# VHH binders against EKC/KEOPS complex subunit cgi121 (cgi121), part 145

Target 1, 174 residues: EKC/KEOPS complex subunit cgi121 (cgi121), of Schizosaccharomyces pombe (q9p7j3)
Amino acid sequence: MILPLFPETQVHVFVYENVSNCAAIHEQLISQNPIYDYAFLDAATILYKKQVYSAIIRALEDRRDEQMKTKTIHSEVILSLSPKTEISSAFRQFSMTKKSKNIVVVKIDSKLTEEEEFERLDKLVEGNRVEFSDEELQKLIDFKVLKKNYKLDPSTLENPLASILSSIALRGYS

## First folded at step 16 (VHH)

Design m14 (from qm1 with F29I; framework vhh_6qgx_2)
Fold by ESMFold2-Fast, scan of step 16:
Structure m14 (fold): chain B 174 residues (1-174), chain A 123 residues (1-123)
Amino acid sequence: as target 1 above (174 residues)
Amino acid sequence: QVQLVESGGGLVQAGGSLRLSCAASGFTISDHAMAWFRRAPGKEREFVAAITYTGSYTFYTDSVKGRFTISRDHAKNTVSLQMNSLRPEDTAVYYCAATYAWDYHTERAYEYWGQGTRVTVSA
């Protein structure tokens, strides 16, 4: 995909359901294996494509402005999903765990073509790739997790998009 | 109430050894990566060593690699730093810290911090 403010930045987003090897992937992430340099998110935390894009845009803006708070752009995406500027909490809230079943994977600045990234990830992730679409994400979301992560009240939970995007955009300014 | 309390600092001659310990209360370290950072007089806090929540992987800054060993004890809820072949350049206040993230070298990534223990290495 092409981001209007970052037209030369290669961004790929992948969604996998029914992943059976999350424990093995998690082990690779904590060991900082460079092969796994992606943002691995728990799909239970992601409701909209715009939620992921807003976090990516925020991370890229922080990199452009030399204001990144984490070591890698992928860690910055994880942080940018959180309404708070607390790295440890953001990872607890949004990163995949060894018990995850459905995941969203973000790659920024790939050295590989889109085709090669698809092929590579399909070898790392033992699950079914599905379309990155609001329809597919709605099948994987956990509304209790979403409500807790964004502190949504019952009145906003039925149409939370604006609240979620505002939380991402206003992180650190509220 | 979450606390990390360091101990084991002191004065030691160059070439000597010290063992630092960090006791955690109010949370279990088994769910966290643990690290040691240090701040030398007039300098910023820098990364020294980290150990993953499983204990399977360790990370060290180049200047201490081969001399320092980080370890964890889940039953005692502690993390330790064994410091061998100490050099005057190792003189600093040593802090233990905990994070859920796997961004181990980034000071800001750490959620819980101790107050520090002072290590002085004389030439």
Scores: ipSAE 0.809, ipTM 0.908, lowest interface PAE 0.5, mean pLDDT 91

Design m141 (from qm1 with T106P; framework vhh_6qgx_2)
Fold by ESMFold2-Fast, scan of step 16:
Structure m141 (fold): chain B 174 residues (1-174), chain A 123 residues (1-123)
Amino acid sequence: as target 1 above (174 residues)
Amino acid sequence: QVQLVESGGGLVQAGGSLRLSCAASGFTFSDHAMAWFRRAPGKEREFVAAITYTGSYTFYTDSVKGRFTISRDHAKNTVSLQMNSLRPEDTAVYYCAATYAWDYHPERAYEYWGQGTRVTVSA
């Protein structure tokens, strides 16, 4: 996909359901194995495509402005999903865990085509690939997790998108 | 209340050894990575070593690699730093820190911090 503000940046987003090897993937992530240099998110935390893209754009803006708080662009995506600039808390809130069942995987600066990344990821992830769409994400979301992560009030639950996007965009303001 | 309490600091001559310990309470020790940072007089705090929550992987800054060993004891909720072949350049206050993230080097990745223990290495 092409981002208007970052047209030269390669971005791929993948969704897997019914993943059986999350514990093995998590072990690779904590060891910092470069083969697993992706943002591995728990799909229970993601409701919209725009939520993921907003976090990607914020991470890319921070990299452009030399204001990254984390070591890698993929860790910066995880941080950027959080309404606060607290790295440890952001990983607790949004990253894949050993017990995750459905995941969203983000790759930035891929030197491979989208199809080649799919072939690579299909060897790392033991699950069912599904379309990155609002329809598929809405089947995987946990609304209790979403409400807690973004501190959503009952009045905003009918239209949480604007609140979520504002939380991501305004992260780090004062 | 979250608390990290360091112990084991002191004065030692160059070439000597010290073992630092950090006792953790008030959070789930078993799901946090643990690290040691240090701050020399007049300098910024720097990364020294980290250990994953599983204990399976360790990370070190180049200047201590081969001399320092980080370890953890899940049953006692402690992390330790064995410091061998100490040099005057190792003189610093040593801090224990905890994070849920697997981004081990940035100071700001750490959520919980101890108050520090002083290590002085004489020439």
Scores: ipSAE 0.801, ipTM 0.897, lowest interface PAE 0.6, mean pLDDT 91

Design m142 (from qm1 with E107D; framework vhh_6qgx_2)
Fold by ESMFold2-Fast, scan of step 16:
Structure m142 (fold): chain B 174 residues (1-174), chain A 123 residues (1-123)
Amino acid sequence: as target 1 above (174 residues)
Amino acid sequence: QVQLVESGGGLVQAGGSLRLSCAASGFTFSDHAMAWFRRAPGKEREFVAAITYTGSYTFYTDSVKGRFTISRDHAKNTVSLQMNSLRPEDTAVYYCAATYAWDYHTDRAYEYWGQGTRVTVSA
């Protein structure tokens, strides 16, 4: 994907279900292996494509404005999903864990095509790639996790999109 | 109540050694990466060393590589920094910190902080 506001920035988003090697991937992430320089998210936390896009756009805006809080653009995506500007908490809320089963993977600044990134990731992730679509994401979401992460009340849970997007847009603002 | 309590600081001559310890309580120690940061007189806080929650990987700032060793003990909920071949420029207050994130060099990434222990290295 190419974002109109950031036309020179290559962005790819992949969704994997039934991943069997999350513990091995997590080990590579904590060791800061550069091959794993992606945002690895737990799919239990992602309900909409627009949720991911909003976090990517916010991270890119913070990089453009020299306001990044984290060391890498991928860490900034993880932070940008959180309604609070607290790095440790954002990783706890949205990053994949050793026990994750379904993951969303974001790559920014790729010089590879989507197909080439898929071939690379297919070597790292032991799972089934599915379409990055609202339909597929809604099969993987955990609404208890979503409610906790965005502090949603019962009335908002029936149509949470606007609340989620507002939370992402307003993180770091009062 | 989260607490990180540092100990082991003191005065030592150049070429000497010190071992700093940090006792952690009030959070799940085994899920958090641990780090040491320092602040020299008149300077900003800087990263010194970090260890992953598994203890399998360590990270060091270039100026301390080969001289300092970070380690952790899950049974005792402690992280330690063994400082060898100390130099006057190592003089600082040393802080223990904890994070769930794997952004080890960024002080903003650390959720919990100790109050610090003073290390003075004389020529």
Scores: ipSAE 0.826, ipTM 0.913, lowest interface PAE 0.5, mean pLDDT 91

Design m143 (from qm1 with E107Q; framework vhh_6qgx_2)
Fold by ESMFold2-Fast, scan of step 16:
Structure m143 (fold): chain B 174 residues (1-174), chain A 123 residues (1-123)
Amino acid sequence: as target 1 above (174 residues)
Amino acid sequence: QVQLVESGGGLVQAGGSLRLSCAASGFTFSDHAMAWFRRAPGKEREFVAAITYTGSYTFYTDSVKGRFTISRDHAKNTVSLQMNSLRPEDTAVYYCAATYAWDYHTQRAYEYWGQGTRVTVSA
C-alpha cells in the first residue's frame, strides 16, 4: 500500500490466524533479531483497518518531524496505537505475546513486493494468512481487550471506530 | 506499590570492582526486562546494560562491554550489575529500571525507576 501523505513509503499489513509458534516469535523479538523487524501485534487488539493505518500515519509523521519516541519505526507503530505516550504500556497493550493465537504484522520501508514479504513471513510464522479486512479482523478481536485499551464505555462499544481513531490522533496530548 | 531499590554503590580505586544490586517489588518482575542506566556529573542519563525478562539475552553499551556483567535472579526478584576494571569515567549515579518493551536503549521506554546508587572511581 501507498499512503497519500507518504507516497515514497512502502507499507504492508498481514493477518495470520491460528499461529502455533508465537512463543518462538516472541523470543526472536525480545532478542532484537533484525530478521523480525516488523510490528507484531496481537489481533485481539485490532478491530479496523483504519485503526492500523492511523497508527502507521502517526508513526510516519513522528519520524518525518524527528519526534520518534522509540528506536524503530515498527516500535513507533506499536506506541501510536496507544492513546498515551507510555512505551512500556503500549507494548503490554498491543504487542503479540507468547500466548497470542492471531497476529497482525506491519512492515514499513520494505524493499520487497507484498508477495516477497509474504514468502519471507511464511517462513517465520506458522499460521494461516487471511485477508487484511474489517470482516476478518472482526472475527479475531477481543472486545474486552479493546474496551480496556481504549477505555470505552458501554455507549461507544457498539460503534467504537470514531472513539478509537480519536484516541490514536490524540496520542500523548494529555 | 512499585519499588526498585538499588544497593552496592561506593568509592573504589581505578581497576577495582563493585557489584550493584536492585530489589524489585510491586509488579510482575518475571515479565519485565531490567536495565541499568547511569548519570555522570554534568551529563545526561545514559544506557549501561539490559537483560531480557527470560534472562537469555543481554545488551551493553560499548564502553562497558567485557567489563560489566548484568544478571537476574527470578527467585529473589533482583537484578545485578557486576562492574570490573572500573575507570574514573564510570563515576556516576547508577539507576535500575524496568520495562515490558524490547526497546532497551531508550530511556523513555522504562516504566519503573529506582532512586539510584552512587559510584565514585578515583584515579
Scores: ipSAE 0.841, ipTM 0.922, lowest interface PAE 0.5, mean pLDDT 91

Design m144 (from qm1 with E107S; framework vhh_6qgx_2)
Fold by ESMFold2-Fast, scan of step 16:
Structure m144 (fold): chain B 174 residues (1-174), chain A 123 residues (1-123)
Amino acid sequence: as target 1 above (174 residues)
Amino acid sequence: QVQLVESGGGLVQAGGSLRLSCAASGFTFSDHAMAWFRRAPGKEREFVAAITYTGSYTFYTDSVKGRFTISRDHAKNTVSLQMNSLRPEDTAVYYCAATYAWDYHTSRAYEYWGQGTRVTVSA
């Protein structure tokens, strides 16, 4: 995907369902293995493509403006999904865990084509790759998790997109 | 009610040793990375050492590598810092901190903090 404000930044987003090796991946993440330098998100927390893109754009804006709060652009994506600027809480809310079953993986600054990144990731993730689409994401979402992470009330849960995007765009402003 | 309580600070002569301990309560200790940070008078907090929630990986700032050892005891919900070959420049207040994130060197990545224990190393 090409982002209008960042046309030379390579961005790839991948969705995997029925992942069997999340515990092994998580061990690589906590050891800071550079091969695993991606944002590994729990798909239970992601409802829309726009949700992911909004977080990516916010992270890229913060990097451009020299206002990143985390060490890597991928950690900044995880932080940017959260309605508050609290790194530890954002990782607890959105990052994959040893118990995750479905994941969304974001790669920024790849010099590789999307197909080459698919080949690389398919070696790391033991699961079924599916289309990055609203339709597929809605099969994997946990609405209880979504409601808790964005503090949605029952009235907004029927059409949460605007509330989610507002939370991502305006985090740290309240 | 999250609480981190440091102990073991004190006054020692250069070349001496101290062992700091931190007792954690009010959160799931086994899911959090633990770290030690320090702050000398008039300075910012700096990273000293961290240990992953599994205890399998440790990280150190260059100036203490080989002299300090971080460890954790999951049964007692404690993290410890063994400090050997202490130098006057190690004089600081030492803080225990906890994070769910794997961004160990970044102070703002830590969610829970202790109140600190003072270490003074004389010449």
Scores: ipSAE 0.821, ipTM 0.910, lowest interface PAE 0.5, mean pLDDT 91

Design m145 (from qm1 with E107A; framework vhh_6qgx_2)
Fold by ESMFold2-Fast, scan of step 16:
Structure m145 (fold): chain B 174 residues (1-174), chain A 123 residues (1-123)
Amino acid sequence: as target 1 above (174 residues)
Amino acid sequence: QVQLVESGGGLVQAGGSLRLSCAASGFTFSDHAMAWFRRAPGKEREFVAAITYTGSYTFYTDSVKGRFTISRDHAKNTVSLQMNSLRPEDTAVYYCAATYAWDYHTARAYEYWGQGTRVTVSA
């Protein structure tokens, strides 16, 4: 995928359900194994494609403006999903864990085609690929997690998109 | 209440050794990576070493590789820094820090910090 505001930046987003090796993947992430240089998100935290795109756009804006708070663009995506600029908390809120069952994987600046990234990720992730779509994400979301992460009240919970996108776009902005 | 309490600092001659310790309380120690940062007079805070929450992987800044060893003890909720072959340029206040993130070299990534312990290395 090509983003209109960043046409030179190649972006791929993958969704896996029923992942059985999350503990092994997590071990690779904490060891900073360069083969696992992706943003590995817990699908329980992602409700919309636009939620992921908004975080990617924010991370790319911060990189363009030389204002990244983290070491890598993929860590910046994780931070950018959070309503507040606290790196440790953002990882706790949105990163996959040893207990995750469904994951969303983001790759920025891929030198590979989408098909080649799928082949590569299929060797790392023991789960079923599903389409990156609002329909598939809605099957994997945990509304209690979403409500807690974005501090949503019951009136907002029935249609939270605008609130989530505003939280991402206005995070830490003076 | 979250606390990180450093100890073991002091004055030592160049070529000597010191062992710093950090006692952690008030958060789930076993879920957090632990690190040591230092700040010398007139300088910015610098990454020294980090250890993953599992204890399986360690990370060091180039200037201390082979001289310093970071370790952790889950039963005691402590992280330690063994400093060997100390140099005058190692003179600094040493800080213990904790993070859930795996962005170990970034001071901003650390959620909890100790008050620091002073290390002075004389020629």
Scores: ipSAE 0.834, ipTM 0.918, lowest interface PAE 0.5, mean pLDDT 91

Design m146 (from qm1 with R108K; framework vhh_6qgx_2)
Fold by ESMFold2-Fast, scan of step 16:
Structure m146 (fold): chain B 174 residues (1-174), chain A 123 residues (1-123)
Amino acid sequence: as target 1 above (174 residues)
Amino acid sequence: QVQLVESGGGLVQAGGSLRLSCAASGFTFSDHAMAWFRRAPGKEREFVAAITYTGSYTFYTDSVKGRFTISRDHAKNTVSLQMNSLRPEDTAVYYCAATYAWDYHTEKAYEYWGQGTRVTVSA
C-alpha cells in the first residue's frame, strides 16, 4: 500500500487471529532479533484501519522531521498509537504480550512484496491470517481496552473514530 | 507506589570493584526490563547496561563491555551491576531504571527511575 504523503515508503499490515505462539514471538522481540523487526500490536487495541494508518503516518512524519523518540520506525508506530509521548506506557498499551491471542503486524520499509512478507510472517506466527479490514478488526477488539487506552467516555464509545484519530494525530500537542 | 532504591555506591581506587544493587517495588518487576544509566559531573545521563525482563539477554555500552555485568533476581525484585576494573572515567551517579519497552538504549523509554547512587573512582 501507498501513503499519499510518503509514496516512496513500502507499508504492509497483517492481521492474525488465534495465535498460539505469542510467548515465543515476544521473546524474539525483547531480544531485538532483526528477523522480528515489525510492529507487533495486540488486536484487542485496534478498531479501525484508519487507526493503524494514522499511527504509521505520524511515525513517518516524526522520522522525516528527525523527531523520532524511539530507536526504530516500528517502535515509533507503537508510540504513535498512544495519546501521550510515553514510550514504556505505549508499549504496555498497544504491543502484543505473551498472552495475546490476536495480533496486528506492521512492516515499514519492506524490501519484499506483500505476498513475500506473508510467506515470511506465516513461518513466524502460528495463527490464522485474516483480511486487514474494519470488519475483521471489529471481531477482535476489546472495547474495555480501547476505552482505557484512549480515555473514552461512554458517550463517545459508540462512535470513537474521530476521538481516536485526533489522539494519534495530536499526540504531544495537548 | 513505584520505587527503585539504589545502594552500593562509594569511593574506590582505579582497578577496584563495586557492586551496585537496586530494589524495585510497586510495579510488576517480572515484566519490565531493568537498566543502569550514569551521569558524570557536568555531563548528560548515558546508558550503561540493560537486562531483559526474562534475564536471558543483556546489553552494554562499549566502554564497559567485559568489565561490568548486569544481573537480576526475580525472587528479590532486584537488579545488580557488578563493576570490575573500574576507571576514573566511570566516576558518576548511577541510576536504576525500568521500562516495559524493548528500546533499551533510549533514556526516554524508561518509565521508572531511582534517585541514584554515587560512584567515585580515584586515580
Scores: ipSAE 0.822, ipTM 0.912, lowest interface PAE 0.5, mean pLDDT 91

Design m147 (from qm1 with R108Y; framework vhh_6qgx_2)
Fold by ESMFold2-Fast, scan of step 16:
Structure m147 (fold): chain B 174 residues (1-174), chain A 123 residues (1-123)
Amino acid sequence: as target 1 above (174 residues)
Amino acid sequence: QVQLVESGGGLVQAGGSLRLSCAASGFTFSDHAMAWFRRAPGKEREFVAAITYTGSYTFYTDSVKGRFTISRDHAKNTVSLQMNSLRPEDTAVYYCAATYAWDYHTEYAYEYWGQGTRVTVSA
């Protein structure tokens, strides 16, 4: 996708279900292996494509404005998904764990072609790639996790997208 | 209640050694990375060292590489910093900190902090 105000920024989002090697991937993430420089998210926390893109846009805006709170753009995406400005809590809420089963992977500023990026990730992730679509994400979401992360109540559940996007856009404001 | 309690600070001569310890309670120690930060008089807090929740990987700021060693003991819920070949510029208050994230060098990534222990290295 081409993002308004960031037309030269290459963004790729991949979705994998039934991943068997999450513990191995997590080990590479905590060691800060540069080969794994992506935002690895637990699919249980993502309901919409727009949710992911809103976090990406917020992270890119913070980078543009020299206001990033984290060291990498991919960590900033993880932070930007959270309605709160706490890095540790955001990672606990949204990042992949060693027990995750389905994941969403975000790459910003890839040095590889789209095809090469697909081939590379397919070698790192032992699972089934599915389409990045609202339909596929809806199959992987955990609504209890979503409600907790965004503090959704019955009135907001009728339109959770608007509430989620507002939370991402307005995080850090009183 | 989350608590991080540092100990082992003191006064040493240049070239000497100190071992700092931090006892953790009130959170799942085994799921958190642990780090040491320091603040010298008149300066901002800076990263010193970090260790992953598994204990398998360590990270150091350049000025302490080869002189300081961070380690953790899961049975005792402690993290330690062995400081060798101490220099006057190592004089600071040393803070123990914990994070769930793997953004180890960023102080804002740490959600739990100790009160600090003072280290003074004389010439």
Scores: ipSAE 0.822, ipTM 0.910, lowest interface PAE 0.5, mean pLDDT 91

Design m148 (from qm1 with R108W; framework vhh_6qgx_2)
Fold by ESMFold2-Fast, scan of step 16:
Structure m148 (fold): chain B 174 residues (1-174), chain A 123 residues (1-123)
Amino acid sequence: as target 1 above (174 residues)
Amino acid sequence: QVQLVESGGGLVQAGGSLRLSCAASGFTFSDHAMAWFRRAPGKEREFVAAITYTGSYTFYTDSVKGRFTISRDHAKNTVSLQMNSLRPEDTAVYYCAATYAWDYHTEWAYEYWGQGTRVTVSA
């Protein structure tokens, strides 16, 4: 995908359901294995494509402006999903866990072709790839998790897009 | 209430050893990575060592590799730093810190911090 403010930046987003090896992936993430340099998100926390894109754009803006809080662009994506600028809390809220079943995986600055990234990531994740679409994401979301992470009340929960995007854009000011 | 309480600091001669300990309470110790940071007089805080929540992986800044060893005890909710072959350059206040994230070298990634314990290494 091509982003208007970052046309040179390669972005790939993958969605996997029914993943059986989340514990093994998590072990690789905590060991900082460079092969696993992606943002691994729990799909229970992601409702819209725009939610992921907004976090990616925020992370890229922070990198451009030399305002990154984290060591890698992928960690910055995880941070950018959170309504607060607290790295530890953002990972607790949005990153995959040993118990995750469905995941969203983001790769930024890939040097591989789209097909090569598909091949590579499919070997790391033991699950079924589905389309990165609002329809597929809505099958995997946990609304209790979403409500808690973005502090949504019942009136906003029925149409939460604007509230989620505002939370991502205005971290620390809401 | 979250608490990290450091102990074991003191004055030691160059070439000596100290063992720092950090007792954790008020959060789930078993799912957090633990680290030691230090701040020398007139300098910025720097990363020293970290250990994953499983205890399976450790990370060190280059200047302490082979001299310092980080370890954790899940039964006691403690993390320790064994410091051998101490140098005057190791003089600093040493801080214990905890994070859920796997961004171990970044000070900003740490959610919980102790108040620090002072280590002085004389020539």
Scores: ipSAE 0.814, ipTM 0.904, lowest interface PAE 0.5, mean pLDDT 91

Design m149 (from qm1 with R108H; framework vhh_6qgx_2)
Fold by ESMFold2-Fast, scan of step 16:
Structure m149 (fold): chain B 174 residues (1-174), chain A 123 residues (1-123)
Amino acid sequence: as target 1 above (174 residues)
Amino acid sequence: QVQLVESGGGLVQAGGSLRLSCAASGFTFSDHAMAWFRRAPGKEREFVAAITYTGSYTFYTDSVKGRFTISRDHAKNTVSLQMNSLRPEDTAVYYCAATYAWDYHTEHAYEYWGQGTRVTVSA
């Protein structure tokens, strides 16, 4: 995708279902293996393409303004999904775990094409690639997790898009 | 309530050793990375060492590598810092901290903090 405010920034988003090696990937993430420099998200937490793009835009804005709170742009994406500015909590809420089954993977500043990143990731992730689309994401979401992460009440849960986007944009405001 | 309680600080001569301990309660110790940070008089807080929640990986700032060893005991919910070959520049208040994230050297990544224990190394 092309971002109007960041036209020179390469952004790729990948979705994998039925991933069998999440425990192995998680070990690589906690060891800080540079080959795994991506934002690895639990698909149970992502309902819309716009949710992911809003977090990416916020992270890029914070980098542009020299206001990043985390070490890497990919960690900043994870933080930016959270309605709070607390890094530890954001990772607990949105990052992939050893128990994850479906994941969303974000790459920023890739020097590779989308096809080349797919080839690379397919060697790291043992799962089925699916289209990054609202339709596919809706099959993987856990609404209980989504409700808890964004503090949604029952009346907004049926159409939560605006509330989620507002939470990402207003991160840090009570 | 969450608590991190440090102990083991004190006064020691250059070349000596100290072992700091941190007792954790009120959160799931076994799924959090643990770290030690320090703040010297008149300076900001800096990263010293971290250990993953599994205990399988450790990280150190260059100035303490080979002299300090971080370890954890899951049965006792403690993290320890063995400090050998101490130098006057190691004089600081040492803080125990916990995070769920794997951004170990970033102070803001730590959710829970102890009150600190003072270490003074004389020449």
Scores: ipSAE 0.825, ipTM 0.913, lowest interface PAE 0.5, mean pLDDT 91

Design m15 (from qm1 with F29V; framework vhh_6qgx_2)
Fold by ESMFold2-Fast, scan of step 16:
Structure m15 (fold): chain B 174 residues (1-174), chain A 123 residues (1-123)
Amino acid sequence: as target 1 above (174 residues)
Amino acid sequence: QVQLVESGGGLVQAGGSLRLSCAASGFTVSDHAMAWFRRAPGKEREFVAAITYTGSYTFYTDSVKGRFTISRDHAKNTVSLQMNSLRPEDTAVYYCAATYAWDYHTERAYEYWGQGTRVTVSA
């Protein structure tokens, strides 16, 4: 995907359901294995494509402005999903865990094409790849998790997109 | 109430050893990475060492590799830093910290902090 504000930046987003090796992936993430340099998110936390893109754009803006709070662009994506600028909490809220079953994987600055990244990820992730679409994400979301992460009330939950995007865009902004 | 409390600091001659300990209360450290940071007088806080929540992986800043060893005891809910072959440049206040994130070198990534214990290494 090409982002209008970052046309030189390659962005790929992948969705996997029924992943059986999350514990093994998590071990690779905590060991900081460079092969796993992606943002591995729990799909239970992601409702919309725009939610993911908003976090990516915020992370890229912070990198451009030399305002990154984390060591890698992929960690910055995880942080950017959170309404607060608290790294530990953001990882707890949005990162995959050893008990995750469905995941969203983000790659920024890929030197590979989308298909080449698919080939690489298919070797790392033991699950079924599905389309990155609002329809597929809505099958994997946990609304209790979403509500807690973004502090949504019942009225907002009927159409949470604007609240989620505002939380991502306006947290600690400026 | 979450608290991290450091102990074991003191005065030691160059070439000597000290063991720092950090006790966690109000929560378990079993799902958190634990780290040591230090701040020398007039300087910013810097990363020293970290250990993953599993204890399987450790990370060190280059200047302490081979001299310092970080370890954890899940039963006692503690993390320790064994400091050997101490140098005058190791003089600092040492802080224990905990994070859920695997961004171990980033001070901002740590959610819980102790108040520090002072280490002075004489020439």
Scores: ipSAE 0.815, ipTM 0.900, lowest interface PAE 0.5, mean pLDDT 90

